# Miniprotein binders against q9h3h3: the designs that were tried, part 175

Target 1, 235 residues: q9h3h3
Amino acid sequence: EDGFTAEHLAAEAMAADMDPWLVFDARTTPATELDAWLAKYPPSQVTRYGDPGSPNSEPVGWIAVYGQGYSPNSGDVQGLQAAWEALQTSGRPITPGTLRQLAITHHVLSGKWLMHLAPGFKLDHAWAGIARAVVEGQLQVAKVSPRAKEGGRQVICVYTDDFTDRLGVLEADSAIRAAGIKCLLTYKPDVYTYLGIYRANRWHLCPTLYESRFQLGGSARGSRVLDRANNVELT
Key: E = the ipSAE of ESMFold2; O = the ipSAE of OpenDDE; V2 = 0.75 times the mean of E and O plus 0.25 times the DockQ between their complexes.

## First folded at step 11 (miniprotein)

Design UE45
Fold by ESMFold2-Fast, scan of step 11:
Structure UE45 (fold): chain B 235 residues (1-235), chain A 85 residues (1-85)
Amino acid sequence: as target 1 above (235 residues)
Amino acid sequence: DREELIRRFEELVREAEELLRRAEEALKRGDLETAEELIREALWKLIKAAFIAEELGDPELLRRVQELVRRAERLLEEVYRLKRE
């Protein structure tokens, strides 16, 4: 068992989403300013609740980079949530297919590749690579969690606009690998996040749709991607 | 309809506050399972309220949700601390 329930993870995510974000917005900021911004706000040093010894004195929920073409569209989240409550009350089976249909119906389609790294040089280097890929247009948007008070792994989230678009999800994976990222990646649709469904949930749903592993030695793609929902290798 | 969203927000916040009050009472009497379920219900209402506050673009409404989420998080941590004893 883990020390957290799905509700605890949902509460932490909501608090982070609602606290201030440190954002590099390539839609309004010249790309030439990115390196200075990354040096000012390395994720291994930015603290979740602020600290006199860190780059921030105030709480920070997320550190984010928005691409020049980034146009956020969360879809009809309220309609999704209402339909989810109706589904639970109906007694109908709650399955990955049912959630996928709910997400499509309400146009809640975004999703993200996740990587978990310990605080330190490797995290900061990985984030810098991802941030550059976003600013250069290979990725749309990304964010990274700040450092928890007593440590623990931090997460980098790299978003795509449509989790049902397999080619778009795979293209994002390729861009992440081209940025020099070699760790395990997992892909989660935001519909699970908006409904508060995490790894330990009462419906026994796996919110992870795809898994990407780095390939050593001459893979043209740079990774192997598994469709975990259908147990099919895509590459 | 902005007015309708404000009414929904206020109702969700009121319901969440009541659920958290009941969760505190359950926690005081050692009913950890009831406390956890009540916190879970409160968090679901607060998730809905947060999205309404964001849609309305009102930082004060968002701040109110943040306060209640922090309270729910503290109560849930206490539930899990007591479960480990």
Scores: ipSAE 0.012, ipTM 0.446, lowest interface PAE 7.8, mean pLDDT 83

Design UE46
Fold by ESMFold2-Fast, scan of step 11:
Structure UE46 (fold): chain B 235 residues (1-235), chain A 85 residues (1-85)
Amino acid sequence: as target 1 above (235 residues)
Amino acid sequence: DREELIRRFEELVREAEELLRRAEEALKRGDLETAEELIREALWKLIKAAFIAEELGDPELLRRVKELVRRAERLLEEVYRLKRE
């Protein structure tokens, strides 16, 4: 571990979200151009703050691929934030269930599968597989972090529309596994991000809802998925 | 209402700036726990401000939020540096 708290990770993620993104948008760009774009912007070589020796001279926050049917819907984030503040002042217990209900009420339902990989061939290969799955319609949207100045692992995020839709979450996991990904995957709902909830938060909430571990054989999905909150296997 | 969103954005940015100023003072005193708490509160204000800036579609407002987020990030790095001493 780097010794950083979740506050540092939140600030870093916010800064990345606000910096320019390199986007392959399948809604407006032919699929035939994807391979050239992936070759031009391998995530192990794209630098977070720009470098004359890298593909980018200016800062890049994220490298993303949007699917043909991608239609972003963040829900009512302002209403969610107001309700969260009201909940905190109410004195009522803050639990995964109450936060889930706030998210449903305000239609803040998106979430993402996360995978962390060291810079290099394996990261670039994994990203290319995910990007192709997005352009081919097996996944909706994905992004990958650029290479940090200090070094360290990079993250690939694969989004789903509704964290309460277990079948949709599992179908995304299956598509990730079909793309050749074998590492540990963890799933985080965006509601936690919009509320600034992270590891070691004061409410002791676990922002990871699901875990996926690669299974050598047997499962049609190629993995075992655990519901972290209820300690129940979904597969 | 665009005017109401702008007023709320300016209020959140002002509050975040004050929290970060207080965090710097706490850091100078060696009060690392207070500094972290103030930075966490500032980041919450900045998260709300960022969503308003995105709704308004104003690149200048996003730039202002980003500058404060970078300031918070630098202060957190200093907090962790001192914790390792």
Scores: ipSAE 0.293, ipTM 0.657, lowest interface PAE 3.8, mean pLDDT 86

Design UE47
Fold by ESMFold2-Fast, scan of step 11:
Formats: C-alpha cells, structure tokens, sequence
Structure UE47 (fold): chain B 235 residues (1-235), chain A 85 residues (1-85)
C-alpha cells in the first residue's frame, strides 16, 4: 500500500540524507578536477552501504555536484511546517494554491527535476553530462543516488532555486536535454517533500508540477513539457 | 577542430578496446579485482568517446562506442557473477 510504501521511502530518504555524501564542490575545487572525480565515482558502481569491490568502502547517501554559485537556501522550513499544522487545524481549504502561498511566505522555493535510470553506462553518461553542466554554470546543483543492494533504478535530481519561476524551471529542462538526456523527467517542489506530501495523500494534491518528454523535431528545446497543476501543454 | 576530435575519439576507442582485452585476460585468471578496475577505466573512456561522437553528430561513431559498452557491461556482469561464487 501507498501509506506503507511512503513511510518506507521516507525512512530511506532520511537515512541517505544523514549518511556521508561524496561531493564535488566547484566553489572550492577547480573544474579541471571534475573528470578524475567522475571517473573515480561512477554512480552505477558506488554502493549505498559500501563494498570492498566498489569505489567506496563506507556508506554513501548521495553523490553530489555543487556549482560555483551554489548558495544553499532551504528557506524557513520550521516556519513552513508550523504554518502547515496551523492550516490543517484551521479548517481552511487545502489546495495547490494554498500550499504555494505557504511556500512563498516562508521562502521554501527550491524544486527539482527527477530522472530514473537503471544502473549502467547510460546512468553514468547522464550523470557525467549533468555534472559538467553544473560545473560549467548551466545548472546550479545536482545529486544522484548510489547503487542499492538489490540493484533497481537510481535517481538523478537537478535542483532549481524557485519552483514558481516557470522560465527558470524550463531553462533547467533545456540544459538537461542539452546534456543528452532523453528519458522522462518530472519536476517536484521541495515544499511537498518537507510537508510529507507524496503521490497518495488525503488532500489529493499532485506533488509533480511538470513533466518533460523528449521529442524529435518538436520544440526548440527538444522536449514537450506539460504543466500538471493546470493541465496545460508548454511546447 | 573536427580533425582533432576524430583523432581523440579514435585514441579513446583504441585505449578502451585494449583495456577490455586486458580485463578478459584478468577474468580468465580469476583476478576479479583487476578485471573490474580495467572495465571501469574502459567505460570512462567510452563515456568521453560518446561525448565526442555526439558533438560530431556522427551516428556511426556512437554505434561503435555502444558496441564496446555492451562488451564491457557483459564482462562486468560476469565479474559480479563470479564474485557470488
């Protein structure tokens, strides 16, 4: 069930965030060192809990690349969570617009494009392209999950600063496509994550704001983007 | 320029092919750690070759890269299989 699965996913996400991260930080590391770092830590081979045969002997929660201009700003998450609890007890309607206003009020504006790929060359190639785009300044920050014990798909997350800035979200999509990514992309504001709102929630809120699908000869960006919240095609 | 990119592509492909040959020999000897390291190095060279093929817009060069990727991935699966024995 969704409730049970969501709890399990939330616990795993918390553990990953708390375990050590492998980070290439372009604010303090020359761009010329990126290629060696990518060669040393291909995400298809970095294991979640460590293995003598893998690049890591210790647990790794995430593999991340920070752009030169990256300035962490999660906003007022505590204020957001308190306001959310107050809203729930107030009896006022809970809608996408209400959630958006809470996010704006508390400056919890970040969001991310998500892509899921099987372990292997295509994942490593996609990650290398994304990492280069981050270090070159076309994207701000990204991370990729390590390989799970059983295998299964891994996720690349590409962050933007403001989910209400449609142009900025679409520019990130274009940069991802320019990196050679052709798979389905979905965009999720972090406000939903901080409030524990997943696909099956009692308020029937859709945490996915946009979908991007690659198309040959389509838009100038090489993709068709759908605004899930308003059910409008942006092509 | 285009000529330099082609030369770099051919060098990366040749180096990857030699690394995979050495990985196959290591695998035959039961040296799984060396085989895995050589395959990893070959795959990184193939990622770099793929970027060049894409910049050149040449589907034939990309096809050549993907054939070597398939070989490398088959060898890596065999390494994992033997590590479980």
Amino acid sequence: as target 1 above (235 residues)
Amino acid sequence: DREELIRRFEELVREAEELLRRAEEALKRGDLETAEELIREALWKLIKAAFIAEELGDPELLRRVLELVERAERLLEEVYRLKRE
Scores: ipSAE 0.409, ipTM 0.782, lowest interface PAE 2.8, mean pLDDT 87

Design UE48
Fold by ESMFold2-Fast, scan of step 11:
Structure UE48 (fold): chain B 235 residues (1-235), chain A 85 residues (1-85)
Amino acid sequence: as target 1 above (235 residues)
Amino acid sequence: DREELIRRFEELVREAEELLRRAEEALKRGDLETAEELIREALWKLIKAAFIAEELGDPELLRRVEELVRRADRLLEEVYRLKRE
């Protein structure tokens, strides 16, 4: 519907990362303060560029919750980008395996489960559940986008530290489901984001490694996880 | 304990209803900042109530939360409308 290109998406991501973040950091803030913080900054009401009628008057790039054990390790992003540029210039094949090797070589291993929700109660409810799971130690770190000027869906990102650790990725999915989340989830390694590889790319790479769909199964929360690259059902 | 969850759900719903009543009163007084704060508190209590309703697996309880959420959203939209005039 909108003519956003990979360049536009990369520019938006850069701007959001550079603007101020609203952070609940469980490493330095008591867990008892989480409820008040969530009530003060519901993501459906926090505006991207500030608004007199919202909780913020100034721009906010992301709303984030850091877990007590969170220790960021972005790896060598500069080395990754340089190697990517060299690979493109070399004319060698660009495949999922090639990108995986670049990510491993430069220790750019983080990835994230993504969920897209319209502004409103369901978004705020989902974010509250995720934030609690982070503070309680079931998840490491998460962030949610503020409400854009033109509206549209907002995104919750739940991070894992190693996209090559399938069990860790699946454990995060289970924790998200345990928090009451029932919408579609997709998992994307950060290496694809750093390299500007989105859905419609010239290399025909699928940046989404896994999909998780909620499945009603008796009284238990559950999901079906599909390995998108190999089209194999994992759960 | 199921009985304790039901009690807590009813308490949260009652608190949210009272907060919305006070928000409506603040709105009539033209106290937009107080109204907005009270509405956000009510919505937060409703989020907590929704978690309990989901734990209990009772769709009727969730429907009650959703009705109050819609009321809160309408009041919040009115607050923002008045702030932008």
Scores: ipSAE 0.006, ipTM 0.462, lowest interface PAE 9.5, mean pLDDT 84

Design UE49
Fold by ESMFold2-Fast, scan of step 11:
Structure UE49 (fold): chain B 235 residues (1-235), chain A 85 residues (1-85)
Amino acid sequence: as target 1 above (235 residues)
Amino acid sequence: DREELIRRFEELVREAEELLRRAEEALKRGDLETAEELIREAIWKLIKAAFIAEELGDPELLRRVEELVRRAERLLEEVYRLKRE
C-alpha cells in the first residue's frame, strides 16, 4: 500500500508545480536570513490553499531552498515523450537500460531522494536540517510539500543533477544522513515521472532505483543503500 | 566544545520556556498575532535545541525538547482555532 501512496504523492507533487512557491534562494539571499525564513514558514503549518491562521493567505505549491550553485535543467522532456511513444510502437524490448538511454539522449537526468513524514515537529526539524545542508553547499536543491487539507503525510524531495551518476546519488544520501535524517529514503529519476511510469506498470519497470535505510554505527555513510534494480547493497 | 553545546542547549530551552509563558499570556488577553509569533519563535529554538541534543547523543535532552514541543503545538492549535472563530 505504501507504493500506491508514494505514486499518489508524486502525482500530487507534479500538480503543485503550477501554483506559487515559497523559495529561499541562496544565489541572491544571504545565508544569515535562513533561520528567520525557516521560523516563518514551517512546512507543518504552511497550508496548500491558504487558511486563516496559517503562515500563508494564498495557495502554495511547494516550499523550496535553492543552493548557491543551483542551475535548473529539465532537459528535452518533449523529445523524451515523443521517443517513448515511438519505442512503444516499435516492438523493441522496454527495459530499464532502454529507458536510461532515452533519458541520456534527451538530457532528462535529474532525480531525487524522497522522504515522507507526518505533519509536526519531526517534519519541520527534518526540513530545517535539509535546508541548512542546501544553503551550506552539501546539497543542491530541495523542496517540501505544504500541509494538505486532508492532513496526510508530507514529502521532502532532495534533488541531484544526474541519476546515472551513482557517486553523486550516494553523496547526496550521505549529506542527508549527516543532516540528522533517520527515516527511509527512496530515490527516483524524474524520467519515470515525466513518462507516467509508476510502480504497477505493464513493463515491470521499477521507478525506485535506490533505497536508503539508516544504520547505527558500522556504515561509514550512516546508512545502508540498496540498488533496487540489481538487488545489490552499495554501502 | 561539548561544554559550549550543553550551555547553548540550556539557553535555548530556557528561552523557549519563557516564550511559551509569554504566549500563554498573550492568548489569555486575546492577542492572537503576538501569541502565534511567540509560539513560532519558541518552536524554532526547540528545533535548534534538538539538533544539539542529537549531536550530543543524549536521549534525556531529546525528551525535554519533546515535552516543550507538545506544549507549543497545543498552544499553536488553540491560536488557529480561535482565529477561525
Scores: ipSAE 0.064, ipTM 0.560, lowest interface PAE 7.3, mean pLDDT 85

Design UE5 (at its last look DockQ between E and O 0.01; V2 from the best seeds 0.00; counts 0 for: pae O 8.5 > 1.5, placed apart)
Fold by ESMFold2, look of step 12:
Structure UE5 (fold): chain B 235 residues (1-235), chain A 85 residues (1-85)
Amino acid sequence: as target 1 above (235 residues)
Amino acid sequence: DREELIRRFEELVREAEELLRRAEEALKRGDLETAEELIREALWKLIKAAFIAEELGDPELLRRVEELVRRAERLYEEVYRLKRE
């Protein structure tokens, strides 16, 4: 809301990205070691700044699992940001279509399904299921925030390569549900993140592209996915 | 197969119950570090048991896991509270 609060939260996000991460990297670590790693580092017990007696003695910014096929490629983020600045001074309309074109032009196509859970068993169970799905190849990359001392909700991020590929985004949603996750999921393209576009932005853009709600009434263990931009159900 | 999954589930639950009992004893004697470690082990076994209960599609098995989880989390909260003083 005010600049002090937003600036403070942005600084904490930058610090988390720059602090050490706890990573299970399936490209270099045998899958049989995942069980022990998950037992050692449950996200509800890994502390953000490290406490004596917790599983981590040093600060941890993120806990992450990289799949066998993980190939980091953020695209042309610097070019994207420069083009965004130019667009804002150009007088051209700023719309979801404009953001999509910038993302395509600069190949910044990744995005993520997000879930927010309180510290505890449900979070650790969800993370274990997601981590297994990543190592087994149904998902590519996921991360989860560590526990903050205030005990607020933690976030699991499950990445996809291309937010314009609706089939791929829906396949990731399906894999998340197959891992036993029933909570609300929201999908945010990384372009919005890199440009600092949040809910209450001055362009009235909606950074949440898709919303997924678990639905028991389907023929498979699936979900109802809503395209927030067009108010149309995809499933 | 289904019989093996049930056997594995029961083993995990028995192990978690014993770990929680030992954690309660450690807490009584003030050994907070041991209690915390035992609770962590129990919760991990309960996560694995929950996956098995979900695969079996048996809501009673999941309820048994949830009851033990509540016990473990109450115990963990007590340990955490005492460590903070």
Scores: ipSAE 0.518, ipTM 0.840, lowest interface PAE 2.0, mean pLDDT 87
Fold by OpenDDE base, look of step 12:
Structure UE5 (fold): chain B 235 residues (1-235), chain A 85 residues (1-85)
Amino acid sequence: as target 1 above (235 residues)
Amino acid sequence: DREELIRRFEELVREAEELLRRAEEALKRGDLETAEELIREALWKLIKAAFIAEELGDPELLRRVEELVRRAERLYEEVYRLKRE
């Protein structure tokens, strides 16, 4: 099942960012309330448009959990975009290194591990594991897409503060694996999303920096992480 | 029917382009709420168009969707900038 194209996911993510979010904020809400919140808003039942009989009556863009250490810092996204437009106009070659430098210069360093799961118990269980890891401080922030009318796969996004911090990216993978997640994970910097860099873009830039594959019985790490840019295993 | 899918794709793309045009006009008027709604509606059309492009296996159709998504993104960012101001 060829997952939603990066473009479809981006368009959906953008549309979802405009609608209200269901948020559990561990900074303001006791951790003891997490299980009740998860039971009230299982991602497989929360509908994008607030369909009759869903836990939500109103449209929901995302279901999110914020950890105790979560600090929203998007950096200078506007400056990033202006610089990106200027670079496009300049006719200079655009490389992954160019994007990395733009991201650093404008402090747009966030990135996310992505997993795609079919609606149902497995998704809700995966989300519960991730949400608990966020509330326990193993992860900073995560979100999951609500159920679409046509069904299809839902996406869980687990964020890291800095896509250039390889260790932090790897620690997040380990925490996701410790939460019992066994599916394929892909890591994408947010800078690629903000610049509209999807699959098959005109610059031939790969928006996926890392892939994590679950491994049975191998290293102490329950996964193998591939650097897509260098085609090198990191683990 | 491939021809029906192509027709539906072109319709969705045309509708999305018109919605984005109207969103740009709303932004020029300072009507941020209308602009946001129009962008959201355009994105939903583009999502459907992307699915059709994938089903058809046509990378050029997908490229056209990506271009319109990027336009929607720019407009959305402008809405957000103006809402913060």
Scores: ipSAE 0.014, ipTM 0.294, lowest interface PAE 8.5, mean pLDDT 84
Fold by ESMFold2-Fast, scan of step 11:
Structure UE5 (fold): chain B 235 residues (1-235), chain A 85 residues (1-85)
Amino acid sequence: as target 1 above (235 residues)
Amino acid sequence: DREELIRRFEELVREAEELLRRAEEALKRGDLETAEELIREALWKLIKAAFIAEELGDPELLRRVEELVRRAERLYEEVYRLKRE
């Protein structure tokens, strides 16, 4: 009857990453084929483990769109893991600053804007807007979770290359808002994901660095962005 | 072009309505797989119509899309219910 633990969330993420992905890759596929692909694979109906009548008969871990210029760079994840073990053993305080430095040292710089939506039309509409922005070059890469459970929220992840590049993070937020997205967004660096920093972590760290809220009538960007680490509004 | 967008919107809505009518017929005869596929196609046309309505900033067009979305989602709920029988 209890909620999800950090271990449960990490195990689910690993399983999804290892299962097959449905990918529209704009590096090798003409943009004119995107509409047919989106029509075939609405995330509200693509099921995590396959279901008769759904678009998929086999398990799907993620539905993803890669932009024309997408070039994955995960950094030195092995070095990061080794340094993380050493840090935990050292007795040195674990803070946002020490994790940031660890990420920089090992070039694990990517991060993502997250949005959580219930299965249905609004999710599929949001995903279609994001996918178009990726294929048009306004965003680099994005993915959305399949429908794993009735009533459970699904997540859209929109990636940026460098979480320490504040302007790049804000530009991605602006592009998401330009695509018509109005829900709450939170930004998480991938280093936190690799190291298992989820909600209720033992170090009491906030699992996200930035928060974006839709702004009615007052902003050219369409949103207010808060730096949660420094408690400063950026827009 | 505003007139071109309105024409495209009307085409998408008309196509969605026909797909939903066919989905209702498939549902009545117990063809759940066909009904689900037709509902999925209708919902995609409604997503495209929603983008046009948003670009035009017309609340009446958005309301028309929302009405058809509600109808499509009710049909999907019924398909889901019948699959569990």
Scores: ipSAE 0.618, ipTM 0.877, lowest interface PAE 1.6, mean pLDDT 87
ESMFold2 (binder alone), look of step 12: mean pLDDT 88; pTM 0.870

Design UE50
Fold by ESMFold2-Fast, scan of step 11:
Structure UE50 (fold): chain B 235 residues (1-235), chain A 85 residues (1-85)
Amino acid sequence: as target 1 above (235 residues)
Amino acid sequence: DREELIRRFEELVREAEELLRRAEEALKRGDLETAEELIREAMWKLIKAAFIAEELGDPELLRRVEELVRRAERLLEEVYRLKRE
């Protein structure tokens, strides 16, 4: 199934990263301009490859908001990829622990909370809430996919600097919930993305480290967070 | 201030309704670009109204926003249909 293979997904992700992005950069743009920018580029209407009747006539890979304090640090991605190739040819077991060590060694530590929503008002409302939280400093950076096909879900990615910093990951979840988000969230380290590891992979690795489910009321911060690897509830 | 939030909500809804009315007029005269811009502006006003409705915790206000959203989405889909093929 072409759209479900790891190779196909990796190729689509690479194309999106290489195509132009629509960016609101709070480091150089006044926060007062956010409302106009969000109105101009609602993710449910921005098309992946451009279309008459969309805000864009040319391809858009991602729609992104950078926070005031955002400082990109992807680490040594080339070194990571070279080490990954060496690991595959070495005959050594490929496990979550070996990937974690590879990520630490090459300082490829970022990760992201993911939410998947159908195109429409709920997606645009969720994105507006996330974008405001980024510009106001509660989150560092976020992006959302453009509309690729009718009926297909779009993804909002909310990034954290260090997937090994559990408290930082949980703080981001709390900020997402405070922005009014109630859908299921999953957390994935970028090391898995850079190596092209998705749910159906040859090594039977689970790229999702955490799940967050909204819970109404209680002492939890508006959600229950599960450590998927250890099957342990964190909140 | 609850009264200030209600006033702001009513103003946003009124502005969205006017934008959608103007969008329908643009659509009738075949001005698809103007219609799309007006609908997108209306949708943004409705997103702001939704945040206020959630702050107030009033389900009726949220229901009113959702009805206008459905109207705006139907108009936008018609604009896209006419722009394609």
Scores: ipSAE 0.221, ipTM 0.667, lowest interface PAE 5.2, mean pLDDT 86

Design UE51
Fold by ESMFold2-Fast, scan of step 11:
Parts: C-alpha cells; sequence; structure tokens
Structure UE51 (fold): chain B 235 residues (1-235), chain A 85 residues (1-85)
C-alpha cells in the first residue's frame, strides 16, 4: 500500500493544481466578503469533481485564500528539475543536505505547514480560522483540498516563503496555533513537491522537515516544534 | 526559444504517453510493481511538461498534460484497488 501511496498523491496533486481553484483574493476583494465566501464554500461540502448536491457543479482542484501582501515566487523550478536529473545520473549520494543545497542554489525556498482532517465541522472550522488569519495578515497564503469522491482526509496547506528561515517557519506555526488549531502539523518544503517526492519515496528521504504538536499549559508558545531532519527541538 | 520549449514539451508528452501505455500492459499481466514504476516515470515527465506549459502560457498545453495526469491517476487507482484485494 505505502509504495503506491506516494505515486497516487503525486498524480492527485498534479491534477488538483491544473483544475480550477476557488480563490478568495484579499488583494482585490474586500475582507468583509470573507465570511459569506466561507459559508458558500465549506471544504467538507465542495466536491473534487462537481456534484448536484454540492456548492460546485464543475471540478475544483483547490480552495485558496491569498493575503493582501501575497506575491508568489517559485524560484527556478526548471533549473532545479534539470539539476535533480543530473544528480540522479551522476551516481552521487541523494541526501537531505544535497536536496537542500539544490533548493538554495535555484531559489526554490517556499514550504508549507500541512494538517490532515476528516471531512466535517472540525475541518470547516479549522479552515475558517486559517482563512481569517490570512486575510488579517498573520499568514501569507493557504489552501485546502475539496472532498474526494471516495472520502478520506482533506489537507490544509499554509505556506511560508523560506523553509531555511526557522524563525519564519516558527512564526507561521504560532499564527496557526493562535487561530485555534490543535492537531498535528508537519512542514514540507516545496522543493520535495516540485521533484515529486512524497513519504514513500525510493530515495528514503523524509519530506517532513519540521513537526509541530500542540501543548496545553504554561509553555512560552502553544506548541512543541521539532526539526525532524536534524533531530533537534526548536521549542 | 519558444520553439525549443514546445519541442521539449512534445517529447515529454510523447514519452509519458508511451510509459502509461506500457503501464496498462503491465497491469494486464498482473505486474503491479512494474506498473507503479512506469506510472512514477510518466508522472515525473508530466511534472516537467506542466512547468513548460505554464512558462509558455498556453492553456491547450496544460489541458493535454491534465488529461494524461487523469489517466495516470485512474491507473494508480486500479493498482491501489488490486493491492487491497
Amino acid sequence: as target 1 above (235 residues)
Amino acid sequence: DREKLIREFEELVREAEELLRRAEEALKRGDLETAEELIREALWKLIKAAFIAEELGDPELLRRVKELVRRAERLLEEVYRLKRE
């Protein structure tokens, strides 16, 4: 099962990226319209391929919210992909450090906090909190998957500009926690996504760079963050 | 340079189509491991083709990539189904 999960996730992600997105763009839309938009398009009810009983009759790949200051920068993805193929044919070791170096060289630095939730009230509530944080300027951009025909968990992605900037990654985690999110969060650099690397990959790379667990009590922040690649606690 | 990108795109799409055809044949033989590997290779070529289509700004090229990604997704669903049964 695990061996087929990575390829299935890659195909699903590519198809979703290419299908139409439902976007609330705070750069061009007044913030006062957000609550009505969230009520119209709850992610637990928006279907991946359209359905008479859902808010959408046509396919939807992603439901997204863009912040007022959002400015996309993917870096040199084509150069990254070419360098990755050269690395594979060179016989040199493929390690987290080598991949990090390729990402830095080609300025492919963005990454995302991921949370996986079952369809229902908790997913819709979590998405509403994240969407408001984006529109209010605490986060830059976020998206959530629509409901798949077969069911299963949906994913909320919250993006940051630079996965090597630990402070920026931690600030995004804090904003997610401040929005009321208490589930497990995992952080994946986009370089892994652009190279088609998911959890069960043939190179045995862990695509999760950071992990965040909610902590109740007197901690200086609402979560514990672990650097998975270096096995170091950051908080 | 636009012409060079178009040629690269056409070659990636052609290679992906052949890999998916071979994956279908592997599925017919019950060779799930080979089918998975061929689909993985096809998806990598389609990822590259998608970025070229975006750079060219041509929605027709993106639609062609999307159709092949949907075909790969259907083949993976079948592989996943057979592994569970």
Scores: ipSAE 0.179, ipTM 0.589, lowest interface PAE 4.6, mean pLDDT 84

Design UE52
Fold by ESMFold2-Fast, scan of step 11:
Structure UE52 (fold): chain B 235 residues (1-235), chain A 85 residues (1-85)
Amino acid sequence: as target 1 above (235 residues)
Amino acid sequence: DREELIRRFEELVREAEELLRRAEEALKRGDLETAEELIREALWKLIQAAFIAEELGDPELLRRVLELVERAERLYEEVYRLKRE
């Protein structure tokens, strides 16, 4: 069933988060070293579980770049999870609005723009552009998945600190577009991830809050952004 | 600035071509580790060249980069396949 599939996806996400990360941390590493780091660890070649023939011999969960001003704040995840369990037993309806309320109450506010690309030059080029934007201060933090299997798409995640801050979400979209990204982007609040809610969930919730589509020549921002929950065009 | 960007672009493309030539020679010798390293260096130079082509807004320069990218990716897939055997 869908619920079981969501649990498998949650387990895989947890494994990636717990495995070692390859990190360029601009808080402790000079920006001038970024190019060498990007050349050494192109995401199309870094393998999820390690391969003596790849840049890594041991498992890598994520490849990440932290901006100079990046300050991690996951909020009260434990309190969120406890409240979620109580909500499930309360008989109260589980809706996007209810999850938003729980997230605000427990300060679990981060979210991310997601883009999916096949392994290859376009992925590596997109990641290099995003990483440069992070190190130069246009974005705060980003990560990209390693190559987990032959032929599978990889994901770039670009984080914002508050999914309820529409302006901040739109500014991140603009910066991604300025980096040359033209593919479909979807925005997901981390509260859905912490609660184990993925596409296949028993509450029939869509974890995607916004969509961004590239506008060829039609927009000063380079994109059209839709609020999927309210079906409202924001740009 | 534009003159400097064009000069840097031509240098990056020239260096990438040389790295790919050396990668092909390493591959023919069965030196897969060296071939992979050279291909990785070439692809990074091509990413830098692509940024310059985009800044200059010149589709011809971007086309030249993408042709070398295709060559580099074909070489990488061959090296990857051989390493797994």
Scores: ipSAE 0.292, ipTM 0.737, lowest interface PAE 4.3, mean pLDDT 86

